# VH-VL binders against q96il0: the designs that were tried, part 54

Target 1, 167 residues: q96il0
Amino acid sequence: APERGAERRDTAPSGVSRFCPPRKSCHDWIGPPDKYSNLRPVHFYIPENESPLEQKLRKLRQETQEWNQQFWANQNLTFSKEKEEFIHSRLKTKGLGLRTESGQKATLNAEEMADFYKEFLSKNFQKHMYYNRDWYKRNFAITFFMGKVALERIWNKLKQKQKKRSN

## First folded at step 3 (VH-VL)

Design f4 (framework fv_ebrasodebart)
Fold by ESMFold2-Fast, scan of step 3:
Structure f4 (fold): chain C 167 residues (1-167), chain A 120 residues (1-120), chain B 108 residues (1-108)
Amino acid sequence: as target 1 above (167 residues)
Amino acid sequence: QIQLVQSGAEVKKPGASVKVSCKASGYTFTTYHISWVRQAPGQGLEWMGWISGYTGNTNYAQKLQGRVTMTTDTSTSTAYMELRSLRSDDTAVYYCARDLKYSQGPFDPWGQGTLVTVSS
Amino acid sequence: QAVLTQPPSVSVSPGQTASITCSGDKLGSKYAYWYQQKPGQSPVLVMYQDNRRPSGIPERFSASNSGNTATLTISGTQAMDEADYYCQAYDSGTAYVVFGGGTKLTVL
């Protein structure tokens, strides 16, 4: 049958499929942008001998990605919904139908949409401030653990060199 | 092809535990979450929880908190769901399903289901 | 908000349009998903993210989601469409998955 799992485009109607990292990858892989969040998902490589500290860093990075993806997916959906509601409300006020004679959705000009954008940004200002604060907190924690992992790796390399000389 | 293959049917006594497995193939296991959903005979679908194939993080339905444990073995691309302190009302078909949780993705594919019967 | 309500049954004649509703508080602000389950089989995804059709699902399946109600619409209903249909959403606050109670579609 032409329809099979790996050939399926199941995340976006415009042909952006679910990402699938290259098999036998030894590095992190970056997928195409998610249509709803507009963010590229990252598939994190798991080393064969991952330390507990490396695992903690990886989980923190993955949790941060999940948080970030969810925030922007929700924000974009809210924007799209409120935009459509605003357009419908303004068209009704003008006595215009929601569709053109060709059956396409009726639209407003840029000047008319400016009111919506101003309202949306003002309404969501505090929400975006809290997002930025949490984003900084998460990235600070990630940077801190990246430093700890780097020090662990340096120490392990030094131990390996010394052990090789001893034998 | 992407597939989820579950372990076979189980018959358990009240108070026992059951552990159902779900082996994934045809995709990178660590890229997706696995959700568990059960269905009592003649009843609807009930979500039990999900587990990340990558981080091992879990999120369990409040009703089952304390009785359910979900785990993964990435070396075998297998997810597990253990339900403890079984009661007669836990008799159900248990499904695993692939879930791209962080993007609010659908459940696709589903495993074939595992019938768990709890009888006294 | 966490509860999704579906009618327990819907009956249509062959070739008629079936509409199955799913109601929940502010459901239109969430993504809705639809699954078809035939007797003795696993559920099958028939609609995702409100109105998107997976490959392999016929064009006669369509859906919408606005306000408090999501609707799955099957035009030109066929005997093969007899099944239980479940809606599903994610609760944004808890990240819990919520299913509707299910609707048995009978094609008479």
Scores: ipSAE 0.000, ipTM 0.466, lowest interface PAE 15.3, mean pLDDT 80
Fold by OpenDDE, second read of step 4:
Order: structure tokens, then C-alpha cells, then sequence
Structure f4 (fold): chain C 167 residues (1-167), chain A 120 residues (1-120), chain B 108 residues (1-108)
């Protein structure tokens, strides 16, 4: 019996679009929006002579992307499900079916939905606060390493120019 | 495979401290929160708190405020839970678990658990 | 702090449907997750409230929510399903995770 590899599908598919950038791409590639997170994944270019500092920056960016993809995939799924549940519960309370006479999905009006959004935001307030704190810390770190990489590149260019003048 | 491996069983005296470790593997440690949950013998699950794998930010259950400290070592992908001023009612299996929804649960996977026995 | 109430025990015959309830204030606005725990083992996530099953969880497991009550349903209950089941939710007021008291499912 073939061991059905337990594809742990429940890891939010690392929505890294299986879009392989063209092998000759020397640039970061932006994929289509992920179906769950709605975030566009970035395929980071790996230079042939990547410095340790550049590698650290790339890894930090990749990790931050994965973190964002997972967070928003889960958040969007939660939102969609709670929204559907809210709609269903309200329709039921009104004695209305899930479908209109025309066969369309029954919806609530904007006022009724405003209550849902308010409640959803209230419930998730702390989660969003934690997310924002982590987001700022991550982006600060990325920016800091970007600065270091930039300085390293400048220094390397200066050294190369000096060596060419000495020969 | 995603795994959480905890330190071994501990026996402590009342008033002592215990520090339990939880080593994570198979995923990016800094992407998830780790929650700690304990279970006294024959009792239910009790949430203790969570820690961010990246920032080290924490949220502790009110009952444990002042006695519990959670920390992380990102270099080793390890979470730690220290409980101080141990009492007999702290005797429990302590679990670490990965939080899938950033501080709200659900939890998957769980560590194998660490039995902490507090006895005179 | 929010409290989640579960029946202490539920008994079911093999092949029958087991239902385990989890009730709490304002639970209707919160997701309840379900864990299975067998003796001497760690809890295992069996259900997301959003009707998702983790990989490896049989299709006979399902979850629903109605008002302030979440329900775990096990259709065609098997002897291997005998375990303690815990619901878990999040209290947005305190920002705490809360577990139910647990339900012992016995398959007779």
C-alpha cells in the first residue's frame, strides 16, 4: 500500500506561488496574490556571490514574508467564516433562507454588516496590536540590515577602485 | 516534520523554581507564538500564557502573574517556561504548543509534556 | 474570565453519533477548537471551528456552532475515539485562551 505521504496541508500553503522566476532573472520576482492571504509573494533573487550579510537580509525578508502570509491567510479565513456565520445567524433570526427567491445568496444590508465589522475588529484588537508590534520590529530589522548591506557594497566598490588604481 | 520536544521530568520542593524547555523543529520558529498549557493529574487543561517566537512578547494568565516567566532563544529555536515559588498544586504535566492563529489558538503540534512534581 | 462548560462525560455505542457540547458566554462570536487527548498522551487538535480538520483526522469528526454553544460531532463513533475532548476558545476581553473542563467520551 503506497504510504500516502501525509501532506500536512494545514500549514497555510506557503503561498509562495510555485511560479519559478525565469532562471536568468537577476531581480526579485513578485508573484500573483496568494489565494488565502491575498498578499503577493516575492521570490528573492540569490546572487552568486552573496555576502553573509546579504544572506542574512534575504533570510530575514523571507521569514517576514512567510510570517505575513501565514498571518493574513489565517486572518482572512477567520474573517470569511465568521462573516458567513454571522450572515447565516441573522438570516435565520429573520426567518429568511440562505438564498433569495431568485436563487442568489441572501445578504445583509450595510447597517447589519456594520455590527459584524465592529464586533470582529473588537474581538481581534489585541491580535492586531501584537501583529503590529511584530511588524514594526521586523521591518526595523530589515531596514537596519539593508543599511548595513548598502554600506558593505559601498566599501567593496571603494576597495576595488583602489586596487585598480594601484595596478 | 514539525515537532516540539520538551525537557525531561522534574521533581522540586515547595518554594523552588522549575524551568522547562521546548525545542521546536520543522518550521520557522520566529513565525509563531508558543503557548504553555499545564494539566494537573486527573484535571483539565489550563492555559498559562504565550510568548512570541520573534519579539519575545508575552501574555501570562492572571493566576500565574509574578510567578511565571517565558523566554525564547531564537538561535536554538527553543522556548523556556520558568515557574517560581512552586506549590503542591503546581504538580502537573506542562505542555508547550505552537499557536496557529497568533495568540488565540488553535494549538498544533503539542510537545510531549513535562511532568513537574512538587513534593515536600 | 470566560468559562467554557462541557459535560463531564458522554457515552455512545459503536457506530452511533457522539455529540460533545461546549458552552460559554459570547462563544457565538468566538471560535472553539477541539482537542482529543488519550490517556498518557498529549492533546491532539481534531477540529477547527471553521469546519476544518487537521491532516489525519477522520471525516467522521465535524464541528458546529450555534449561539453560545459549540458542538463536536463524531459520526460512526469507533472504539479508538474513546478519549477526553477539550474545547478551546479565546476571550477577547482578557486576551486569554480558555479551555473547557473536558469531556470523557466512552464508547460502550
Amino acid sequence: as target 1 above (167 residues)
Amino acid sequence: QIQLVQSGAEVKKPGASVKVSCKASGYTFTTYHISWVRQAPGQGLEWMGWISGYTGNTNYAQKLQGRVTMTTDTSTSTAYMELRSLRSDDTAVYYCARDLKYSQGPFDPWGQGTLVTVSS
Amino acid sequence: QAVLTQPPSVSVSPGQTASITCSGDKLGSKYAYWYQQKPGQSPVLVMYQDNRRPSGIPERFSASNSGNTATLTISGTQAMDEADYYCQAYDSGTAYVVFGGGTKLTVL
Scores: ipSAE 0.689, ipTM 0.870, lowest interface PAE 0.9, mean pLDDT 90

Design f4a (framework fv_ebrasodebart)
Fold by ESMFold2-Fast, scan of step 3:
Structure f4a (fold): chain C 167 residues (1-167), chain A 120 residues (1-120), chain B 108 residues (1-108)
Amino acid sequence: as target 1 above (167 residues)
Amino acid sequence: QIQLVQSGAEVKKPGASVKVSCKASGYTFTTYHISWVRQAPGQGLEWMGWISGYTGNTNYAQKLQGRVTMTTDTSTSTAYMELRSLRSDDTAVYYCARHPEYITGSFDYWGQGTLVTVSS
Amino acid sequence: QAVLTQPPSVSVSPGQTASITCSGDKLGSKYAYWYQQKPGQSPVLVMYQDNRRPSGIPERFSASNSGNTATLTISGTQAMDEADYYCQAYDSGTAYVVFGGGTKLTVL
């Protein structure tokens, strides 16, 4: 494949009118929030002489972004579906219609919705706990590699200064 | 090995709807988006939208917003494109093509095309 | 809003160099892609990310993209290269794919 997308998964398109970084930018580009995950995607700039360490960091950051976006898009879709089912069920139990006279979706008041939120959070507690653990682990690894890349760049700068001074 | 196989040609009356399928094989369906591109007889390519093979999230061309719906069935690795309220100017060959997520380009594999004729 | 303009036709003799242009406002700040389409067939990706050639595409195909113009160049053009060629960019302003109008390459 011309672009390395064959084996990667994305969470969502971004759901908005603009996501494409300027070509030949020397910097990472941040897009608008994804419609479903509500996270801003990052397009990573790839230097032509990227070091193996820089490549490893970029791959880790891309994998973490995909994992994070997949998690939140799926979580938000699950939340929305279960919320609609709960509202539908409660309205039916009360003998109420699914639409208001204005044609909008009928909703429950905040007090009635508290039961749903409590149940949803309880049901997803372990999932969110493991997500937070993995999110922490991934960010720790990213920070570690960012530090290694920074040290590599400092070393290269010092080497370049010494070479320039000796000539 | 990698193939996108589309459903057969269809003839529809104005006002009807058409649903074209695109069955993927030879790769992991959920790792690519599927774009739909149409081509009216003797004319150029027009992008219609894309759908994620993983999430089912879509992004439609503004001209078709409200008339087009794209869906997927991951169990059969199949993408679908339904176009409603057909007009004579919707007569075209409809293609599906795969591409990486978030970066819409590099359509490296295309379906064979489905001719949809809208005739009264 | 965004428009990509291609010449409707280009003619060359076998062995000559064909040049197909694609013009758009600040196109050089976007990645350009090129597709070849022969009669009755699906498009084939022949160039991606401005100047990168997919495996299986002959070395005589090359491309550039700078300023407002992307160019597909076919050196030593052969009869088998006769086809319609489409440029494509991703328009960040609309987040949509934009195709050029297409160029019919005739080789005789």
Scores: ipSAE 0.000, ipTM 0.465, lowest interface PAE 17.3, mean pLDDT 79

Design f4b (framework fv_ebrasodebart)
Fold by ESMFold2-Fast, scan of step 3:
Formats: structure tokens, C-alpha cells, sequence
Structure f4b (fold): chain C 167 residues (1-167), chain A 121 residues (1-121), chain B 108 residues (1-108)
């Protein structure tokens, strides 16, 4: 299993660690970049009085974050591995060793590597288009639920104001 | 630490279907592909297909297209392989194995313990 | 049926070098992989990318791949090496994984 660089979550599989500073501030916290995705995870604060709707929004955001991290971790891993395989294959075809006399990895010139980059981008073009579509769908859903949560909070504030004005 | 644990042995009649499960642990399930490989008694390894843990995309061996379906349940880190219209020559040990799928270079580094499927009348 | 061709059996005395071949059209232009399988057990990856050893596999295992033939070589063969060995390659034309027919290594 790859190291993610994120703390162990309290809730699986789209779980989020709660962060509340030792003092009196409790808020979302940004972690270090994940080793594989190079994205910074957000650790969501979970209020004790979280509504079912707020919980659904938080879980959706957590799931979207995990999906996004997995996509980029997989993409970066695939790129690195295919790049190494391409270099090894070309060096093998040329009858060259995989290492230089100094023990460094043997490499190809920029023109030879251009073939790999062109092939990789072409091969992954549709995958990236589907990623963008899913990203927009997920963000639309998040925005929609954020709107619902905002309306719920407004309604609750109106109820509280009405109670305060009662004599 | 990385493990693939498969469901138990099955005995089926010709024409039936079988569904074998493969539960992954110790790694991020969605980062790897799961291949399915079978082995008839006393015979060699036969690749059946693979499924992406991330996208759910599949690629099946030509001779099994139409009879095999591979699926995943990401919430339980479990892969499934269903084989339909069973014949006696489908009697085999069925393995799941973790792998990477790259154009010229897929291989399988971690294997499940195998599931014996016996098809008899 | 297997696409890649392996000899069905190879016999060697303890301490001697065993060589298992795997033949396929232009196999040297593809990467070869090797698996070891003992009776009643799952296969174990013993060689990847032609000649690279996974952690935990003894240094006496080595391999090569050129032309039409990939070769797995076991130096100082021990009784514990007795097993079936399978080569594997990827066929880019079909996008399928292919296995060799397997070689039974006997250590007498």
C-alpha cells in the first residue's frame, strides 16, 4: 500500500479526521501534500450538532476529495511507470544498459522523449475529458447541497429570531 | 501486509453460474487492477481478464467474452468474477491477482489463495 | 491453449544451474515475467521486466530476454526451487496477457 501522507481517518471509506486546535478554534485543516497525488488533503471539522443535511454535504466533499486524490495518484503513478518502461524499452532496443558507469539511470534525449509524451497525452486524452466531466458533476452536486445547507441555516436563524422576539 | 482473500470452494451443475469474490486489504484498492487467472487440474495458467479498481473498466479474454463479468465494490475493497453457462471444462482453481495495466507491461505481484470451482453433473 | 512455448520439464541436480526457456515471436521486444508455483499453492512472482528480482527472491534467480527467447536461470539450484515455472508477456496486438504452458522443474 502507498503512503498517502495523511493522518488516519476516524470514518471509513470517505472518512475525515476532525481537527480542533488545543485552544478554542475548531475549523477545517489542510494537511501536507499526499506522496502520490501531490494534493493537500482537507481534514473537515465535524460539529457535535451536525444536521443530517450537513453530514451529507461533508461526506460528499470527503468522497470527492478521495476520488480526486485517487485519480491523480493513479495518473502520476501511471505516468512515472510508463515513462520508465518506455526508456527501458528504447535502451533495450538500442542494445544499451539501463545504468551509466556512475550508477545513474540512463536516459533518452528530449526528441526521443517527445514520442513518449505525445503517446501518453494522446492515450490519456479521453480519460482526462471524462475526469473533467466527473469533476464538474461532483462540484455541481456539492454546490447544490451547499445551497440546501445555507437555506437550512437561514431557516434555523429565522426560527431563533422569532423565539427571541416572543414575550 | 498486502493480501487478497477469496471466497470458498463451489460445486456447480453444467449450465449454472458461479460468482467468486476477492477481498483486498493492505493497499489502496482503487490504485490497482485485479486480474483473474484460472488453472484446470494438472494444467497451466489461463488469463481470463482484468478490472480497474478505479474506473471499473474491464478487459476480458476473447474466448470468455459474453460468459464472464468482472465487477468491484470499492466500499468493501472487493472484486468479483462471475462465469455463466458453466461446462465441465470450466472446472479449475480461480485466482485473483493484483496488477498494473500498462500497454506492454502488465504483471501480477500479489495473488489470492485460489477458489476451486467444480462443474459436475 | 498457451501462446508462449516452454519445455514441459527440466531436471537438474542440487547445486547445478537450471535454465528454463520461453519462446515467442519477437518476445525480446516485449517484457517477460516469471512465476513460480508449488503444488497446492498460488503463483509467486519471481522475475519482472525481463531481469528484475522482486524483494525476497534469492539472488541465484536471474533472467534474460532477447530475440525470440526469454530464459529464467537458477544458479546453485536447491530442493526448494522444485516447482512449476510460467513465463508471461503482454500481447499489444490483442491487449491480452499471455502465459507460457509451464515448465516442471525437478531437482533430483
Amino acid sequence: as target 1 above (167 residues)
Amino acid sequence: QIQLVQSGAEVKKPGASVKVSCKASGYTFTTYHISWVRQAPGQGLEWMGWISGYTGNTNYAQKLQGRVTMTTDTSTSTAYMELRSLRSDDTAVYYCARGSNFDKLPYMDVWGQGTLVTVSS
Amino acid sequence: QAVLTQPPSVSVSPGQTASITCSGDKLGSKYAYWYQQKPGQSPVLVMYQDNRRPSGIPERFSASNSGNTATLTISGTQAMDEADYYCQAYDSGTAYVVFGGGTKLTVL
Scores: ipSAE 0.000, ipTM 0.458, lowest interface PAE 17.3, mean pLDDT 79

Design f4c (framework fv_ebrasodebart)
Fold by ESMFold2-Fast, scan of step 3:
Structure f4c (fold): chain C 167 residues (1-167), chain A 121 residues (1-121), chain B 108 residues (1-108)
Amino acid sequence: as target 1 above (167 residues)
Amino acid sequence: QIQLVQSGAEVKKPGASVKVSCKASGYTFTTYHISWVRQAPGQGLEWMGWISGYTGNTNYAQKLQGRVTMTTDTSTSTAYMELRSLRSDDTAVYYCARVTPYEGQSHFDYWGQGTLVTVSS
Amino acid sequence: QAVLTQPPSVSVSPGQTASITCSGDKLGSKYAYWYQQKPGQSPVLVMYQDNRRPSGIPERFSASNSGNTATLTISGTQAMDEADYYCQAYDSGTAYVVFGGGTKLTVL
């Protein structure tokens, strides 16, 4: 639609639902959970006087958020797909149809689903380990750059005080 | 109308790399996976892997791990498949196909026209 | 990895019923899919989720999947059905797709 085409779009991968942060915000804004990842995205405020170091930190945080969104969106889609395949397989093994006599979608109880959860976690163990490794690496880098930005701001504040004292 | 249009035929030497494109139209690109399937002359279908149109996450056939890379450009609704360190037995028609990522339905409902890649000495 | 076995060829007379089998360990516990490929053309999905027919596929196509064997059945086979047929399954444990070796259907 024309009006919908005028709305702001998230910079996340194509097909992400429209994400419209409040305009003229002077701080970071937290949005609603993404349809696929179920994570709340953060829209980062960009100061008019952003330093190169501050820009690098912000971009690193944005890249980390996009990476995290992609990982969980994929996991959730894979989980949903494989869960339905497992349910169908079990119902088929029992000689049952996908629908009950009342027309409702047939389901498995918690005990039966435990097998699926164990298999899914086991199969994705290495992938989750790599996710955790990368998550720690990214957070270490963010913390490091946060420290650099803090030191830069302290130095600039001291520099301004010196200039005022001198003049 | 849903359509997948692939790039033209390629002739490569052993050890070279090839990159095949697949442009999708007629549907929301990000809502489906794109799979790559190849077929050597006179042989059957061999699955190579798929890529999510939404997340860009990939799943490759074990035989091709380390040699294949799949990517997407959502701004042009195009999927790419790059195969490196080409061997004579990589000579095949390479197909892209749309695959459903939903409800346990792992089937290929629409296929590209195919791209012939010839690897010869 | 899982292997799906199909007979290399099946021959039928026009109007007769053709049966193409696909065998794999516990295949009946997985969804089976079928593709038709004519010379020089891309494959076309003819059956999905064991026995469901896509829009545009004639009613004479049917299928089943139980135990270790999935079967594609074409009733009243016509010359236009002459093609290679491939079965396919998905292994959720590995997230890999497996195709059968293919069956050439000849209508004599």
Scores: ipSAE 0.000, ipTM 0.454, lowest interface PAE 16.7, mean pLDDT 79

Design f4d (framework fv_ebrasodebart)
Fold by ESMFold2-Fast, scan of step 3:
Structure f4d (fold): chain C 167 residues (1-167), chain A 119 residues (1-119), chain B 108 residues (1-108)
Amino acid sequence: as target 1 above (167 residues)
Amino acid sequence: QIQLVQSGAEVKKPGASVKVSCKASGYTFTTYHISWVRQAPGQGLEWMGWISGYTGNTNYAQKLQGRVTMTTDTSTSTAYMELRSLRSDDTAVYYCARDQGWSTEYDYWGQGTLVTVSS
Amino acid sequence: QAVLTQPPSVSVSPGQTASITCSGDKLGSKYAYWYQQKPGQSPVLVMYQDNRRPSGIPERFSASNSGNTATLTISGTQAMDEADYYCQAYDSGTAYVVFGGGTKLTVL
């Protein structure tokens, strides 16, 4: 099990982010959701005597996480901006102000917002298609290296067992 | 076009503070980190710290703890680095650089800001 | 905290291969990055994540990183490659960034 000391509630006095795991963690640590991507970052454990294959797999997983974080942070911010612009545009078309008589932010109903969602998805279709393609390519590569690492570990165990028996 | 534009050169006396700005354009500011790197005349590059455009979280070089503060203003896509209690050995060109966050690759750099600390 | 050691200078003849080393404890377990800096200019990223080349950097630039040593290799070295070269590493555990002391490459 993860150690209790690994749980961070606040930013350390040293200025270290609350996303950082405690030193000498023996497991991968999951941070809180990123403000913009809404994805939880994973801090990967680096095993003692990491092999070149294990290192390559870890670096590939980390790079894929970086790519995902960037994509979704950008996508979510773009969505929020365009949503607000759409709402403002529609309210102006109706001759309505950006605030209701009660002073609350004026909103559109679900049926009106459906038009925005359809337009947003259509406009971003190619971007999402390329994201899915790259996501599958990256996961295929990760799975391939996971298989190589698994085979390496099996053969190392067999070699060690054979060596022990021969001695 | 991605660009980082820094504030102009400054001359300060020992004990003063300096605040250097770095205005980003051509990308979504909040999705990248900004790192600060300085270079004393005729010397090598020295990392000072980074700030997340995502969360505002910072991490500073241990040598500068207590003297440096990094901030951002999302409304102007600008990063700031303030260095306090200036010493003569703080004389350097100060660079901001765009930082992917997880990969620490500095793909775009500001033009640099010369800060001279003299009596 | 960690120290990255580079030779102060490297000299090569035009068209020859230049090799710039960067040594640090367990450097091969971390990503290495390389920057080129010409006089009066900002650094330029020439290699990232050990051996990846940014768009716009010539194919004659290559790199490796294993054990304790990262190496930047410039084949067919040209006069325009004269610059200071800096290696850089990142330690995920401490979140600290470290630069090498720099190597002045001269083409003579």
Scores: ipSAE 0.000, ipTM 0.484, lowest interface PAE 14.9, mean pLDDT 80

Design f5 (framework fv_ebrasodebart)
Fold by OpenDDE, second read of step 4:
Structure f5 (fold): chain C 167 residues (1-167), chain A 120 residues (1-120), chain B 108 residues (1-108)
Amino acid sequence: as target 1 above (167 residues)
Amino acid sequence: QIQLVQSGAEVKKPGASVKVSCKASGYIFSNYGISWVRQAPGQGLEWMGWISGHSGYTNYAQKLQGRVTMTTDTSTSTAYMELRSLRSDDTAVYYCARESIYPGNKFDYWGQGTLVTVSS
Amino acid sequence: QAVLTQPPSVSVSPGQTASITCSGDALGNKYAYWYQQKPGQSPVLVMYYDTKRPSGIPERFSASNSGNTATLTISGTQAMDEADYYCQTWDSSTEYVVFGGGTKLTVL
């Protein structure tokens, strides 16, 4: 009796990209675009001797990435859903089916779709404003910690050079 | 104020036809559609079909195809639903509902309902 | 034909939270709509586009849609909330509107 392969029910996308970098990677790895967010996930390298500042930076970058992935995954789903509803409703109002006589998916013209985009942007304006604000805050923090880590690395290199000169 | 006012209750014999009217007011009739929904006594809502207030395009539930006809009179902002070859199981309250176009298919206003009783 | 499944009844005590689920493949990437119907009255739209509330509907009404399941939530349920609740969507293949079987909410 052939073992009916258990169709892994695609569990609701927990926003964690299932992309796993090679175990021997000593650098950050960029995955393919996520199917929902269309953003490329980054797997951050964890150094063996990670400093507390480096760890903080890594965590902040990871959190920011997860936040971005979740935002855009949700936004893209919402957009797709609303777009489909708009097209359907508009075609229906016009007395057109979802499919043409040739069996192709019926589409609206560019002008009609412009109305959709305008309305969609208007409805989501506040959400986008909050997103942009948070995006800047997060990136500013990341940049700040990148600077701190860079200074720490310079300082550590200078200390090592002094110790080698003293011996 | 937006209103949908339906015709009064009807009593019909099996095999007869019934035509229910739904007069719309308070909005631009052609900017919306009208859906018809029925509810048998003690049962849930059953969608019957839809008509465009603009084009007159119709889509009927498969179960009712050939028996139902929906029409509109834009001059009076009135929708009509005719059901033919009535059966006892057609006994229901019939509702018209305004279907909002953007961004989806919501029934935001309903008529008061029309009771149609099919009895021998 | 697409089917939406609802529990036939839900009971809740006053002030408690009621939750009514609606499940079906037709909900996947489509909006869910919710209607309240009191005895002898026409249905009233209570939620649209999954989470939007019409004007005049109390804030205690909320809804969500995840995967193939839509949920209507009534927080702080009141006696006046006793009614039949219907979920609704549409089938993209036929363009038919699909209603759930309805849920009778009883406030005990």
Scores: ipSAE 0.019, ipTM 0.595, lowest interface PAE 7.8, mean pLDDT 87
Fold by ESMFold2-Fast, scan of step 3:
Structure f5 (fold): chain C 167 residues (1-167), chain A 120 residues (1-120), chain B 108 residues (1-108)
Amino acid sequence: as target 1 above (167 residues)
Amino acid sequence: QIQLVQSGAEVKKPGASVKVSCKASGYIFSNYGISWVRQAPGQGLEWMGWISGHSGYTNYAQKLQGRVTMTTDTSTSTAYMELRSLRSDDTAVYYCARESIYPGNKFDYWGQGTLVTVSS
Amino acid sequence: QAVLTQPPSVSVSPGQTASITCSGDALGNKYAYWYQQKPGQSPVLVMYYDTKRPSGIPERFSASNSGNTATLTISGTQAMDEADYYCQTWDSSTEYVVFGGGTKLTVL
């Protein structure tokens, strides 16, 4: 049950009840936060007569979302594992056990944990810089294709007006 | 050309373990994950778990009761699936397939399958 | 746990339209995917994102997902379409991936 509950995510705009808004409404749908990435997935609306250009834009947005969610899922899991390893290493150095006499997890004070956070941020600086660079490149590409789709839609509306005039 | 090539058929005794390999080529291994799916003779598809080609993070199907381990070797672009404490009902064709962890991608390329027979 | 229900078998004559359904509550807000598996072969992705067809899959294949029922449709069914068909979706509750039980399509 706890494992099953851990896999289940609900949005909480008005409580903890599970909600399932229609993902196939005429607009994109945003789901609950992912267990690992803590990011909300977007389910993209697919129009009945999607053009090749519209499909290309949607695929780019979907691929970017998957990339983004994978990055943060991996980063969050790495943080958690390294944090636990750091705590265990420091406790061993002090000659302390991993559990208190009451059976609770032994922990480090805030001053000691500050060393871990500083080390983690420094170690991951380059990784985060590459993430930011790729994130901006992806958003630029998405914006570019959004502009192309907008132009296509304007052209199609003009063609529709032309046909109405001839009729 | 994107390909997933699996190791050959295995015959095992009950209680033994089996380790199946899946060698990927034609794409950047670390940008995808590998799911393992098995199919008992005459039965449907059953998802076993997933492993990240990047982090090595895994998600396993609960019903395998801690008997499965998935690993990767990024230097050879190979994924592995080890199933322990084999029972006769583990007799199946085991497939690897390319997938991502989130938000639930399609299995766009599949290995040829590896038949594992558990003789009782 | 999400469950996807498919009929165990569907039979059609050559040239007829085959319809294979897949039902489950998850399909109301999750994409459906479809796989074709011929005897002795690996599954092949034939439809994704409810309605999209991969390159190389014949135009005879189409699909929809309405309410909690996804449908794979094969128009002008040919003998070569005889296979087992599996629907698939995802569910974060107990499994990341959920398959339907499969439908054996027979073309007589």
Scores: ipSAE 0.005, ipTM 0.477, lowest interface PAE 12.4, mean pLDDT 79

